# Miniprotein binders against p81326: the designs that were tried, part 5

Target 1, 226 residues: p81326
Amino acid sequence: MLHFGGFIMEINHISKILEKEREEYIRNKVEEYLKQGFSKDDAVNKANQSWRTYIGHRIQDVIYNLLKKFLKDSGLKVTTDKALNNRNLPEELDKVKRLIAINYGEYLFLPDADVIVYKVENNDIKIIAIISVKNSFRERRFETTYWKLKLKESPVTSHIKVFLATPDKDNEISYKCPNGKPKKMRIILEYELDGIYFLKEDFEETEKAKHFGKIVEDIIEISKKL

## First folded at step 5 (miniprotein)

Design p27
Fold by ESMFold2-Fast, scan of step 5:
Structure p27 (fold): chain B 226 residues (1-226), chain A 82 residues (1-82)
Amino acid sequence: as target 1 above (226 residues)
Amino acid sequence: SDEELKERIEKLSEEIFRIYELLEKAGNLEAMRRIFKLEFKIYELLRRLEETGDEELLEELRKLIEELRKIIEELRKLLEEG
């Protein structure tokens, strides 16, 4: 079996950096809100809400850079939906955009694919997977599932794996009730998606719900079958 | 305004989060799926509106937001009674 010990070490290192970054961010935001006249309790609450927004973008960037670094030697390429929305696209990225776009009559739209993994063979592009990054499930909780269902409707995109990556710090989909049953939201997400990768240690693994450290190995195996 | 619509969608998302907790407790997976389908229809139309600027989509979006609000209120009343 293929092993990625270096990848797991890198995840652990970045996790420690993010923890320190969180402490500094919260401290600074509490001070800002106190200066604006908020109470200490309100300042703390607003700082935590601000952190949830900030970390969402930060984790997406971290996942992009990690996958780009660790998939490179396997001949796999990584891009983002942000890159695909540039007006002046390189030919290769224009082809990626066309292969992942969804048809709405006269219009073509991109799914919300935070990170996209593809390969190039003999000038032909094959999309392997899209990864949606979610820090919380309070809003747009089933957005990833919607895009999975839309991609399944076309022979061009039906092979594309759709993954969710999440720290799930609030235990919204990784928590089990005392009877051992997962929450209904977790059941729906796991049923409809091709996999869920948790950026946390404390959860029960299944065939489709795994530690994020397994994502590189899984993507490489999927790529070999395409 | 566009900003007012986004604020309404965010407030509805918060209400849905609370309703999902109650629906999970009640075991009503079908109701969760109905809300999910409608929520994503709203998302689809919002994306198309942002891309095209088609004002006809704005009216359809407002109607779906109102439909979702009514469903949430109806489900909240039913769950509070059981």
Scores: ipSAE 0.000, ipTM 0.271, lowest interface PAE 14.0, mean pLDDT 76

Design p28
Fold by ESMFold2-Fast, scan of step 5:
Structure p28 (fold): chain B 226 residues (1-226), chain A 82 residues (1-82)
Amino acid sequence: as target 1 above (226 residues)
Amino acid sequence: SDEELKERIEKLSEEIYRIYWLLEKAGNLEAMRRIFMLELKIYELIRRLEETGDEELLEELRKLIEELRKIIEELRKLLEEG
């Protein structure tokens, strides 16, 4: 018996591509540092540090490309916070930026919206969801929660779904113990956010904590209600 | 076995992602569509297998996976040459 759904293959796809990229990246960086005269131990350590910077950007790119691929036929559009920070912003993206911005008195700031899903309907732009991508929870464990709470304060942004996407490879918020309660961070994030999507297989699934492959269907269903 | 088939699917999905990205860069929308349509057929067969346990569907799945693998290999060679 096969234990696949369509999007389980995509989750495994993303996980495996990142694992293979890590192996290739580390191998190449170790060789590079060895040629520069570093010891093997130093070369390995420097390669691992270099990977941490690289993977943060890579996970965001992978999620952006996956959502763009699978949402296109549903008439949904995908953009990034990097695109919204362009100086020569197209009119449509300028409108998207205005619809997710949060007011702090004299200042207007974007939430931590690594990936943004929206639709254009009847000459209106409707923001469906923002996805915050976190590779690690060591330093900024509740940042996504803060932005969710701020967005809820305004009638302009209160409908916007805030999702967290994470490989959680260090098992920081994944829960699998049947006789224990989840970690406090997992409880708080799941309670406050609209969903957590894991780019890994081994976790306890709930109504809000799901495999990343389910995000496309969830976003499409949300868009139909807006 | 189905475990061996699962491993083949996982490896193939990695290659599909790379090829799809390269085809997008090259602007080859027709090749992208062909790969996507085959992926949809495979996903539908997997879903039906999970629902029914029908071993005849497993043979059709093996056939589609092999067809997709051949297409990906052909496209990869073309992309490496061009």
Scores: ipSAE 0.000, ipTM 0.119, lowest interface PAE 17.9, mean pLDDT 74

Design p29
Fold by ESMFold2-Fast, scan of step 5:
Structure p29 (fold): chain B 226 residues (1-226), chain A 82 residues (1-82)
Amino acid sequence: as target 1 above (226 residues)
Amino acid sequence: SDEELKERIEKLSEEILRIYWLLEKAGNLEAMRRIFLLELKIYYLLRRLEETGDEELLEELRKLIEELRKIIEELRKLLEEG
């Protein structure tokens, strides 16, 4: 439990910073669009759309930095799919890329692996988990599930845990049966994935659907069993 | 041209979103995977064309884009009839 309290404090601090960033970002983007000749209503709508894209990237960066910080003492390493797509790749990251890539005949694709956790033992690399970060489920809602099913097909990748991390602000997957009606997306994602980690307080908790604050402990436990 | 292909891909992406919603409602995850794989291959080849300038990829892209368009049209017709 040494890392749990510190990790929660970092998440709470970052949440407050992101709220302040939102106000400044929206104000600046509205001014920018107004200068381009858009109406006030269109400028506000475009600024809000721009914020959704921006915050998606910010959440990915935050998760990467938090996991890197809190997993370091456990001998675990963290990288991103962005790092793996660099032209001049270090040998270690080149090995990580090969161990996670999926073969489609003449083509190799990385899964939706915004953050990748691995360990190195005696120059041998073992992938522990990949984390897909989703700010919304409007488009390609089963993308993460597709990648999980593809990874299960190979003995090289079948052990890799696939997690979803999401603020789920629109309550798309926060509850399995809100108002007595089953929510197919939540049910399918929870069934197929190894875990869903919420960047929010209000959601239906299960063995596989947890607060993001539990992800560090879960990853460490999984790494000890491998 | 690259710009012409990008416009065609963007238009097809909008059609794919509508088809994904209908396929999800129908519970046809297999058809969703098939379309997703085709779209990934198209985007990968488009990126390679932009990086290498290989004109042979242009012909392959046109063929795959047309194949995807036909699949979307057939699926839309089936979903509207079912």
Scores: ipSAE 0.000, ipTM 0.121, lowest interface PAE 19.0, mean pLDDT 75

Design p3
Fold by ESMFold2-Fast, scan of step 5:
Structure p3 (fold): chain B 226 residues (1-226), chain A 82 residues (1-82)
Amino acid sequence: as target 1 above (226 residues)
Amino acid sequence: SDEELKERIEKLSEEILRIYWLLEKAGNLEAMRRIFKLLLKIYELLRRLEETGDEELLEELRKLIEELRKIIEELRKLLEEG
């Protein structure tokens, strides 16, 4: 029996944990920069920039571990693009890699698939979803969309759901204009992707833009249709 | 080596997540804070390792991972036996 209330509870606990982790990180980094001779304002700014880099890796690992834990009892498996780039790859992961790779003539590239959900059924592997994790959208804002469009071009990969997971702390895609209309980036991402999952509370949900707490149930439902 | 360390960190992170809410429910906030401080340092060292390739960071990372493993092992015993 699956208990999605437990997932939501764990997300809430992890959010509190990450906030305490942020406070301690910022405090330590501010002290470090002050010792290096930076002004208080510069130290705070540098600490916040450092946190943005750190939390990107941290959130990816948190999402991977949460999905692995809560999808296990549904017969779903979770891996990462980092695992698929290992030189000594197990047979199962080699098959996953081949089923998600995009063909560029003589070359095969993996999409921006920070987290990959798949199932093994009747000795066959089926890819359910890839999740791109973005802490900020400053540099590579449409990369996830590009990979979604490329995956649609092949019968092998066209069924794969492409999701974006983001805390969007800078309100780059969760913010609406005063007239109630979303920014261009939000409109394009929501239109092209199969879903956006926010790791924050203060946004307006739509059919495709949801709280992260809904991702496990959504993935399980998708997997039943494959 | 770098890939092996990342795999070890992911496995430890997964185990931490399995016990985090139980630790909070049991009121063991100090144990959670200890895990946090170590995990924070581990990810900071991974970031610097990606930037510099410094082998001294690998040694420091191994020490922190081992410290984290010991804490998790102690907490597992407490949860299983109590």
Scores: ipSAE 0.000, ipTM 0.180, lowest interface PAE 17.3, mean pLDDT 76

Design p30
Fold by ESMFold2-Fast, scan of step 5:
Structure p30 (fold): chain B 226 residues (1-226), chain A 82 residues (1-82)
Amino acid sequence: as target 1 above (226 residues)
Amino acid sequence: SDEELKERIEKLSEEILRIYWLLEKAGNLEAMLRIFELELKIYELLRRLEETGDEELLEELRKLIEELRKIIEELRKLLEEG
């Protein structure tokens, strides 16, 4: 039986932990930077940047573990780009790596695939989705779209769904002007990607922009068509 | 001492990923969430230590790292020994 209710409960629990820790972290960091002689605005900006660095790697681990747990009963497997960069890969992961690697002449690069969902049928591997996890967009705002466009150019990888998962705490892509105009970055990301999954409540939901709680069901539905 | 703590955290981080895989197989979601909460606290204190140089945070960090290590050790024994 699929554990969708349990999945949503776990996401809500994790979201509450992350939000509580973020609020405490930001308050403490702002005070520290003010003591160092920074202006109020600079202190807030530095505190936010510090949080982005701090939480980035942890949210990736959490998303990986949640997806692995809740996709298992549907016959889907989950791995990470970190796992694929290990020496002496198991045969199955070596095949996964070959199916997502992009050729640049004499070089092969993996896309920014923090989490990879695939299935195994009759010893054949089919890649279902690549999930890029972004806590902020300051340094690498279009990296995920770049990899989506590269994957689309090959018949081997063109079917792979590319998703973005983000808390977007700074409202960089969930922000919408009172007159209804979204930011350019939101428009581009939603247009080019197969989906954006928000780890927050305050955003305008569309067919492609959804709450993270819907990602398991969406991936299972996609896998049935492959 | 900051370098020693970073090495301990890095080693624990590698073990945590492996333990998560084992916890999923055992269905122990409560333990996974407890580990995640401790990780968040440890990384918050480590970042604060790096930015302020406040050595008094070292004692608090050592306590949390030791709590996490004990949880991981207990879970590993349960999962590996059967």
Scores: ipSAE 0.000, ipTM 0.116, lowest interface PAE 17.3, mean pLDDT 75

Design p31
Fold by ESMFold2-Fast, scan of step 5:
Structure p31 (fold): chain B 226 residues (1-226), chain A 82 residues (1-82)
Amino acid sequence: as target 1 above (226 residues)
Amino acid sequence: SDEELKERIEKLSEEILRIYWLLEKAGNLEAMMRIFLLEIKIYELLRRLEETGDEELLEELRKLIEELRKIIEELRKLLEEG
């Protein structure tokens, strides 16, 4: 009997690299803000806010490129909500935009979905999944569940899977309470969403809460059923 | 064999950390993505190996670890040269 569980944690280098990069980034930004005339406390606060924005975009880019490359051979396509907000959309992306738009009476809005997976069959678009990428849950903890609930309300969008992808470095949704029960946030997110994919190994696994490495296989399997 | 495999993974882990830092500094996102994809594949095989104890997966895992080592070695040389 072989056991390799401990080795898996050692292969989580993206998370470790981002943490090392954070210290350098913050030091540079603090110096930049100090040169602009901000106080030390204001410079530190601004640098930390800048890092949160930077790291969020960086993780999104990595996941987008990863999914785009890995899903291509399965006939699946990947785009982003930022691409769909472009003024000059190709016909295909315009159709994707219309198929994920949420109705608010007189207005239609796009969900704040970081990554969107779809397929094209006979010139028809079918949306497979929306992936929300969160490095932290401090300010927007239930944003992903809000979009899931809104999409579920329409027959056009109710089939779309909504996933959360996160390193959860601060153990905000992977931590257990002292009595061994998950935190309220973890319970709610897992209940409402179609899946949570962790970019780390030290979390409580369930049918819906998985290692990020399983996301490609899961998406391909879902697409075959549609 | 398990002990040797662990030592190889630990050594590669340290090299990957150095290479990722250098690749980020150089702005080479494509190389970072290639390493990331291979790491995910290794993760999946390690999970399956732990779940099943299948020795056939161990050989596949060794091949992927060797592929990763070669990629890291080539990238390290590339980054050191220019």
Scores: ipSAE 0.000, ipTM 0.141, lowest interface PAE 16.8, mean pLDDT 72

Design p32
Fold by ESMFold2-Fast, scan of step 5:
Structure p32 (fold): chain B 226 residues (1-226), chain A 82 residues (1-82)
Amino acid sequence: as target 1 above (226 residues)
Amino acid sequence: SDEELKERIEKLAEEIMRIYWLLEKAGNLEAMRRIFKLILKIYELLRRLEETGDEELLEELRKLIEELRKIIEELRKLLEEG
């Protein structure tokens, strides 16, 4: 039986670090905007908006580093959409990019794949999963489900698991209505995607909606079947 | 880059996305597929504009603004008729 105590402890430690980072970031940004002549209210609003952008990238980096560290012993490799968009790619990453690209007639597009997990066997690459990282959902919530549906249409990509990872601090998809029914967005995301991994404790767990601490074990099990 | 044009495109893209789930009422798969094709093209063009600063992309983005307006009008019409 595999045990991921170290992974879970590292997730908890990083959550505490990110909260301290938020306090320092906002304080510094408020000071910057005040020096630029903005009112106190405008400075606070701008600082909070800046934090929302910053934390999105920060959470993506954290997830990438955690998955890279904890999947390495299972022979799995991790990359990012940022790495795949470099001008000249190593042959291995160029193959990864081509295996996840979606065809729209005369156009090829990469899915919303913030983090990509793959393996190399006998000099062939198999994509295991793509993970979309969302700090907030707003009006872009359909994007991840759209990419899942498009990947299903091709025999080359239909096996690829599509996961959503989110702290969901605003309770946009983890909150349940008083009548016990989940919100429409939660229902759709859970139905269409292969899994939702929450970086929070307060949510209704299901077969597809789990704590982020389970993602490494799930990915390893999926890779064994490919 | 033309920040005014970028803001207009982002606003129109968000309006289309906002009503996406309402299209479930209409059941029009062809319209939904056309919307997704255009939204994906917009995201790729915006990303390339941010990465390269290529002014040639601004002309293509201007054409997309007009297409987005037509789609929004069609979507509103479909919702009213369903």
Scores: ipSAE 0.000, ipTM 0.116, lowest interface PAE 21.1, mean pLDDT 73

Design p33
Fold by ESMFold2-Fast, scan of step 5:
Structure p33 (fold): chain B 226 residues (1-226), chain A 82 residues (1-82)
Amino acid sequence: as target 1 above (226 residues)
Amino acid sequence: SDEELKERIEKLTEEILRIYWLLEKAGNLEAMRRIFLLQFKIYELLRRLEETGDEELLEELRKLIEELRKIIEELRKLLEEG
């Protein structure tokens, strides 16, 4: 039997480390902006904006490392779109890149695939899932749905699961309207995507919107069908 | 400012979603391709700016965002009139 208690414990440990990093980061950035001549209010606002950018990259890195660690024993491999953009790719990663690239006439582009899960069986590569990591929905609300819709257009990529992973700290998609209806953005994202995984406890689960702690088990189950 | 730039990108993303449904219904693949190629360039430059802190990319981002806004405005008027 696969045991996911260790995965959940590691997520909880990392969340506490990130909270401490936030306090230190904001404090340091406020002092930095004050020294540059900004007012206290402006320094605080700029520090908070800087943190939003920083934590986005930090959460992506954390998710990449967690998935790499906990999928390894199931024969699954994990990479990033950043790794695939290297000029000289190993043969395996070059094949992964070709299997997820989208055709725009004379041009090929990678989807916004912060984390990519694949497997290698008998020298054949199967892409299992692409995970988009969003700390905020202010700038890029439906970018992930665009990539899902484009991937569905090709027989080569139509089987690839597209997931969103988000803490949703601002409660943009995890909370319901006063009448109990989900918000429009939540409805659209859940409808178009294969799943949403929340890095928070306080929300109502559905078949497609789940706690992040379930992602490893779900990916392993999907991989068995490929 | 970075906050102002991100707010502009958010508004454009919402407008793209509204227009995307209309373009898909109209079958205008050329206009859709033009929008999404430009949007892709904007997101790649924003990602580079966030990763490198290279402020020289700000002016390039502003130009692409303005180009995208003009295209969206043109397409909105065309779809509303036809």
Scores: ipSAE 0.000, ipTM 0.086, lowest interface PAE 22.9, mean pLDDT 75

Design p34
Fold by ESMFold2-Fast, scan of step 5:
Structure p34 (fold): chain B 226 residues (1-226), chain A 82 residues (1-82)
Amino acid sequence: as target 1 above (226 residues)
Amino acid sequence: SDEELKERIEKLSEEILRIYWLLEKAGNLEAMRRIFLLELEIYELLRRLEETGDEELLEELRKLIEELRKIIEELRKLLEEG
């Protein structure tokens, strides 16, 4: 439909902007490392590694802004774990934080929820989904799955959908093994999570593993059932 | 027994929750990931055991539970010593 089409167009526009940012970022970082005395090969490798760290934060911000923009007219609100960790929270965000927190005896912790989607209905807050954003799977590969399993244990949080969003540039979970079997990490993540949304075209699509362009539509449908 | 195995898993799960908090505060992400992976494998095999009744899965579960217990014990010692 019209709303979904607009979202896809915005994703394509942002992808082009990110490609230009990558070129400029790497060029500048290579120059910096060369001035520090690194060889050309080392400078290029270090610049690419620096970009991978930078783009991780950049993708989280992009996803937050896209979801905020495209869910607003559906009565859905979007926040971030960064916002929830502010010392002086607005009343609404304090309630969101309390509804997503996990109890460890005398302690309460937030799951790794880079982006949080919720709705306000009859003065009640309902958490719809948590989105974990991963630009690589070298570090913390199953952390999202752990938090999903913890959220399932409580009637307060068991309804919350836990999604993974990733460009998976290194084909760590989008690649199918030569024997036709998905990698162990893909199998575990897809089995335990409510969905995986890829910020790339080349991946094995399933009921749970979709292009990121489907996320707005899916979240709206889920919210109508709550 | 199946009930005894479930009780053992539940006790380990509680211990894991305590040690995860300490590992998170210490920034030991690699240790956390090792525990997450093993716990996921154990729960996957437990679900399959409940579905099939396959005794071969029971033996594999016992091995993974023991492996997890050893890792937790070793990590707890490291956290308490450091």
Scores: ipSAE 0.000, ipTM 0.105, lowest interface PAE 18.7, mean pLDDT 75

Design p35
Fold by ESMFold2-Fast, scan of step 5:
Structure p35 (fold): chain B 226 residues (1-226), chain A 82 residues (1-82)
Amino acid sequence: as target 1 above (226 residues)
Amino acid sequence: SDEELKERIEKLSEEIFRIYWLLEKAGNLEAMRRIFKLEFEIYELLRRLEETGDEELLEELRKLIEELRKIIEELRKLLEEG
């Protein structure tokens, strides 16, 4: 309870920090591309494309670090699918990997789990939640939904909550059509997933679509039931 | 006055967030905990000040904000020097 105030303050400034970082990044990249001989317009366009790639990784790192910091005192641990793809895993992470892996006959694959929250209890590991971080949706619109549906099929993984975290800066799933209806992608994602957490202020909040500031308390409440 | 303090807190929170990331990369958990504690204390005092209007809390809040600013300034300088 005490640490939730600090968490909310940090989240309230994420967009402002990232916007300043964006301004500096784009200025530096434009200068870099101009020195390479690109035109002003091409340099600006390439800088914006570079930023979109950069910010995707940056947001994932920010979310991972925030969750790791604010869940620690609740006995919860945080890892990433990137960490689980290392060849030589500690015993604990090897167990985490086995508990989220999906069986395709002779093959095992990890879901697209950018951030994984788990707990260790009585020398046993329980996976609480998988968080997919999306800066944009493009051609991978329902990837998170696919992994949710696959996890539901196994008694080992059916309890795992699957969340989407996104700034949705381009209003891909937070914008309503002129007739007031949410877009098809928003309807499907909200229906199939356990929750959507927005890193933005302006959207239609529902029982499952919330401000990112609520994610820590939600995860802690879920963990108490497991 | 309250609006001025909120602007200061907003500016500091922005700088704190960037520094937290750098401190985590450096493995300086002690500095991270210190900043977090001060930030939380400032937030709670601001909330109580808005609820009660107590002038004594305003002075305490100014003191904590200045303490946090000095810590951030020293850490930034240290991180820049390597």
Scores: ipSAE 0.000, ipTM 0.108, lowest interface PAE 19.9, mean pLDDT 75

Design p36
Fold by ESMFold2-Fast, scan of step 5:
Structure p36 (fold): chain B 226 residues (1-226), chain A 82 residues (1-82)
Amino acid sequence: as target 1 above (226 residues)
Amino acid sequence: SDEELKERIEKLSEEIWRIYKLLEKAGNLEAMRRIFLLELEIYELLRRLEETGDEELLEELRKLIEELRKIIEELRKLLEEG
């Protein structure tokens, strides 16, 4: 039996670590920019911009490692689009790449799939889910939706679940207007995607918009349905 | 050049974000989607150019960047007038 309490504890631990990491990162980057001759105001602004880039990659790595750790006992495997772009791929990963690649006429490319979950059954590979990780929605707001729509065009990839994982620190898609309705960006993302998993607590859950702590259970359930 | 194209994309980013917020407030979801899809295609072609070195993609990128700029300009004018 899987003990999902361990997963929840790990998420809570990581959230606290990331908060402390932010403070140390900003402090160190401000010092670095000051040494380069920037003013205090410029150094602070540049440090905050640097943090936004850094935390995006950091959260992606954290999600990859958490999913790899907690899905392994269910017979599920996890990889990344970065790993699939290596030209010397093991046979298994080469098959994963071919089952997820999208055709643009004369070009064949991978979706921007930060984390990919698949299973191997009798040497046959089934792609279960793609997870796009977004720290903010100021850029590329519907990128995940674009890849979902492209995957739906082919019978080979139309079954693949496409999820968004995000802390949504700026409340861009988790905020409700005073009248209680969600923002239109939230409506579009929730409608088109198979699920949104928030790395935060202050939002209203729906069938498709859930706490990140539920993602392992959901993926395992999906995998049992093929 | 790749650097010239990246600079042009960066210059458009703030304007795109500003227009996007206005379109969201106005409820023009179709325009939001079209802007985003064009921006995504531009970034994908830029990534492809960096990976393959295929210079034929430069002409396609230039056309899409100009298309996006024109759409943003027209939308900004309409939003400011309404």
Scores: ipSAE 0.000, ipTM 0.135, lowest interface PAE 17.7, mean pLDDT 75

Design p37
Fold by ESMFold2-Fast, scan of step 5:
Structure p37 (fold): chain B 226 residues (1-226), chain A 82 residues (1-82)
Amino acid sequence: as target 1 above (226 residues)
Amino acid sequence: SDEELEERIEKLSEEILRIYWLLEKAGNLEAMRRIFLLELEIYELYRRLEETGDEELLEELRKLIEELRKIIEELRKLLEEG
């Protein structure tokens, strides 16, 4: 029997560290831009833009490390698209790359697979899930959905679960209108994807939209059925 | 202006979500792929424009936004007729 209390506790601890890190980062960047002669409003805007870029990478690294740590004892392995784009790939990762690559005739492209969960049995690799990590939806709202639809086209990749993980701090997809209806983006993402995992407390759970703390147990259950 | 461009990109992104769902339902993966790749190119150019202030990128960005808008309009007409 696996115990997931430690995973949830570690997520809560990291969330507190990231909030404190944000406050210090923004304060320091505002001071830097003011010193460069920018107006207060411009300095704040630039600092917020800089934070958005920084936190995107930071959240992805955090999710990768948490999943790697907590899935290890279940015989599951975790990698990243960054690792798969390395020129000196180990044989195992080269096989992972080939099993998630999408065929465009003469070309092969990787989906937006920030974090990839797989298992190895008798030197055969089976991909369990791809997790797309989004800090905001301003830039590429439908990207994850596109890759899900492409993966469904092939019997090699059609079994792969595609998840979205997001803090959604701006309430872009966790917000409900006053009449109780979700926004169109939330409806489309929830319909097409296999799940959405929120790195926040304040939202209404559904069958597919859950707290990030549930992702480890969900992935383990999926892997048992493969 | 930056505000005008940002508003145009935001409005276009919202329209893409609607048309993208309809294209998926119709099974037109080729059109979905073309829209997706154009939007990625637009966002990458906008990011570079914000970083550099290069006016040459502004003209390229406007051309791509207009190209994508025309594609969406034509696809919407086709879906409405089918």
Scores: ipSAE 0.000, ipTM 0.152, lowest interface PAE 18.1, mean pLDDT 75

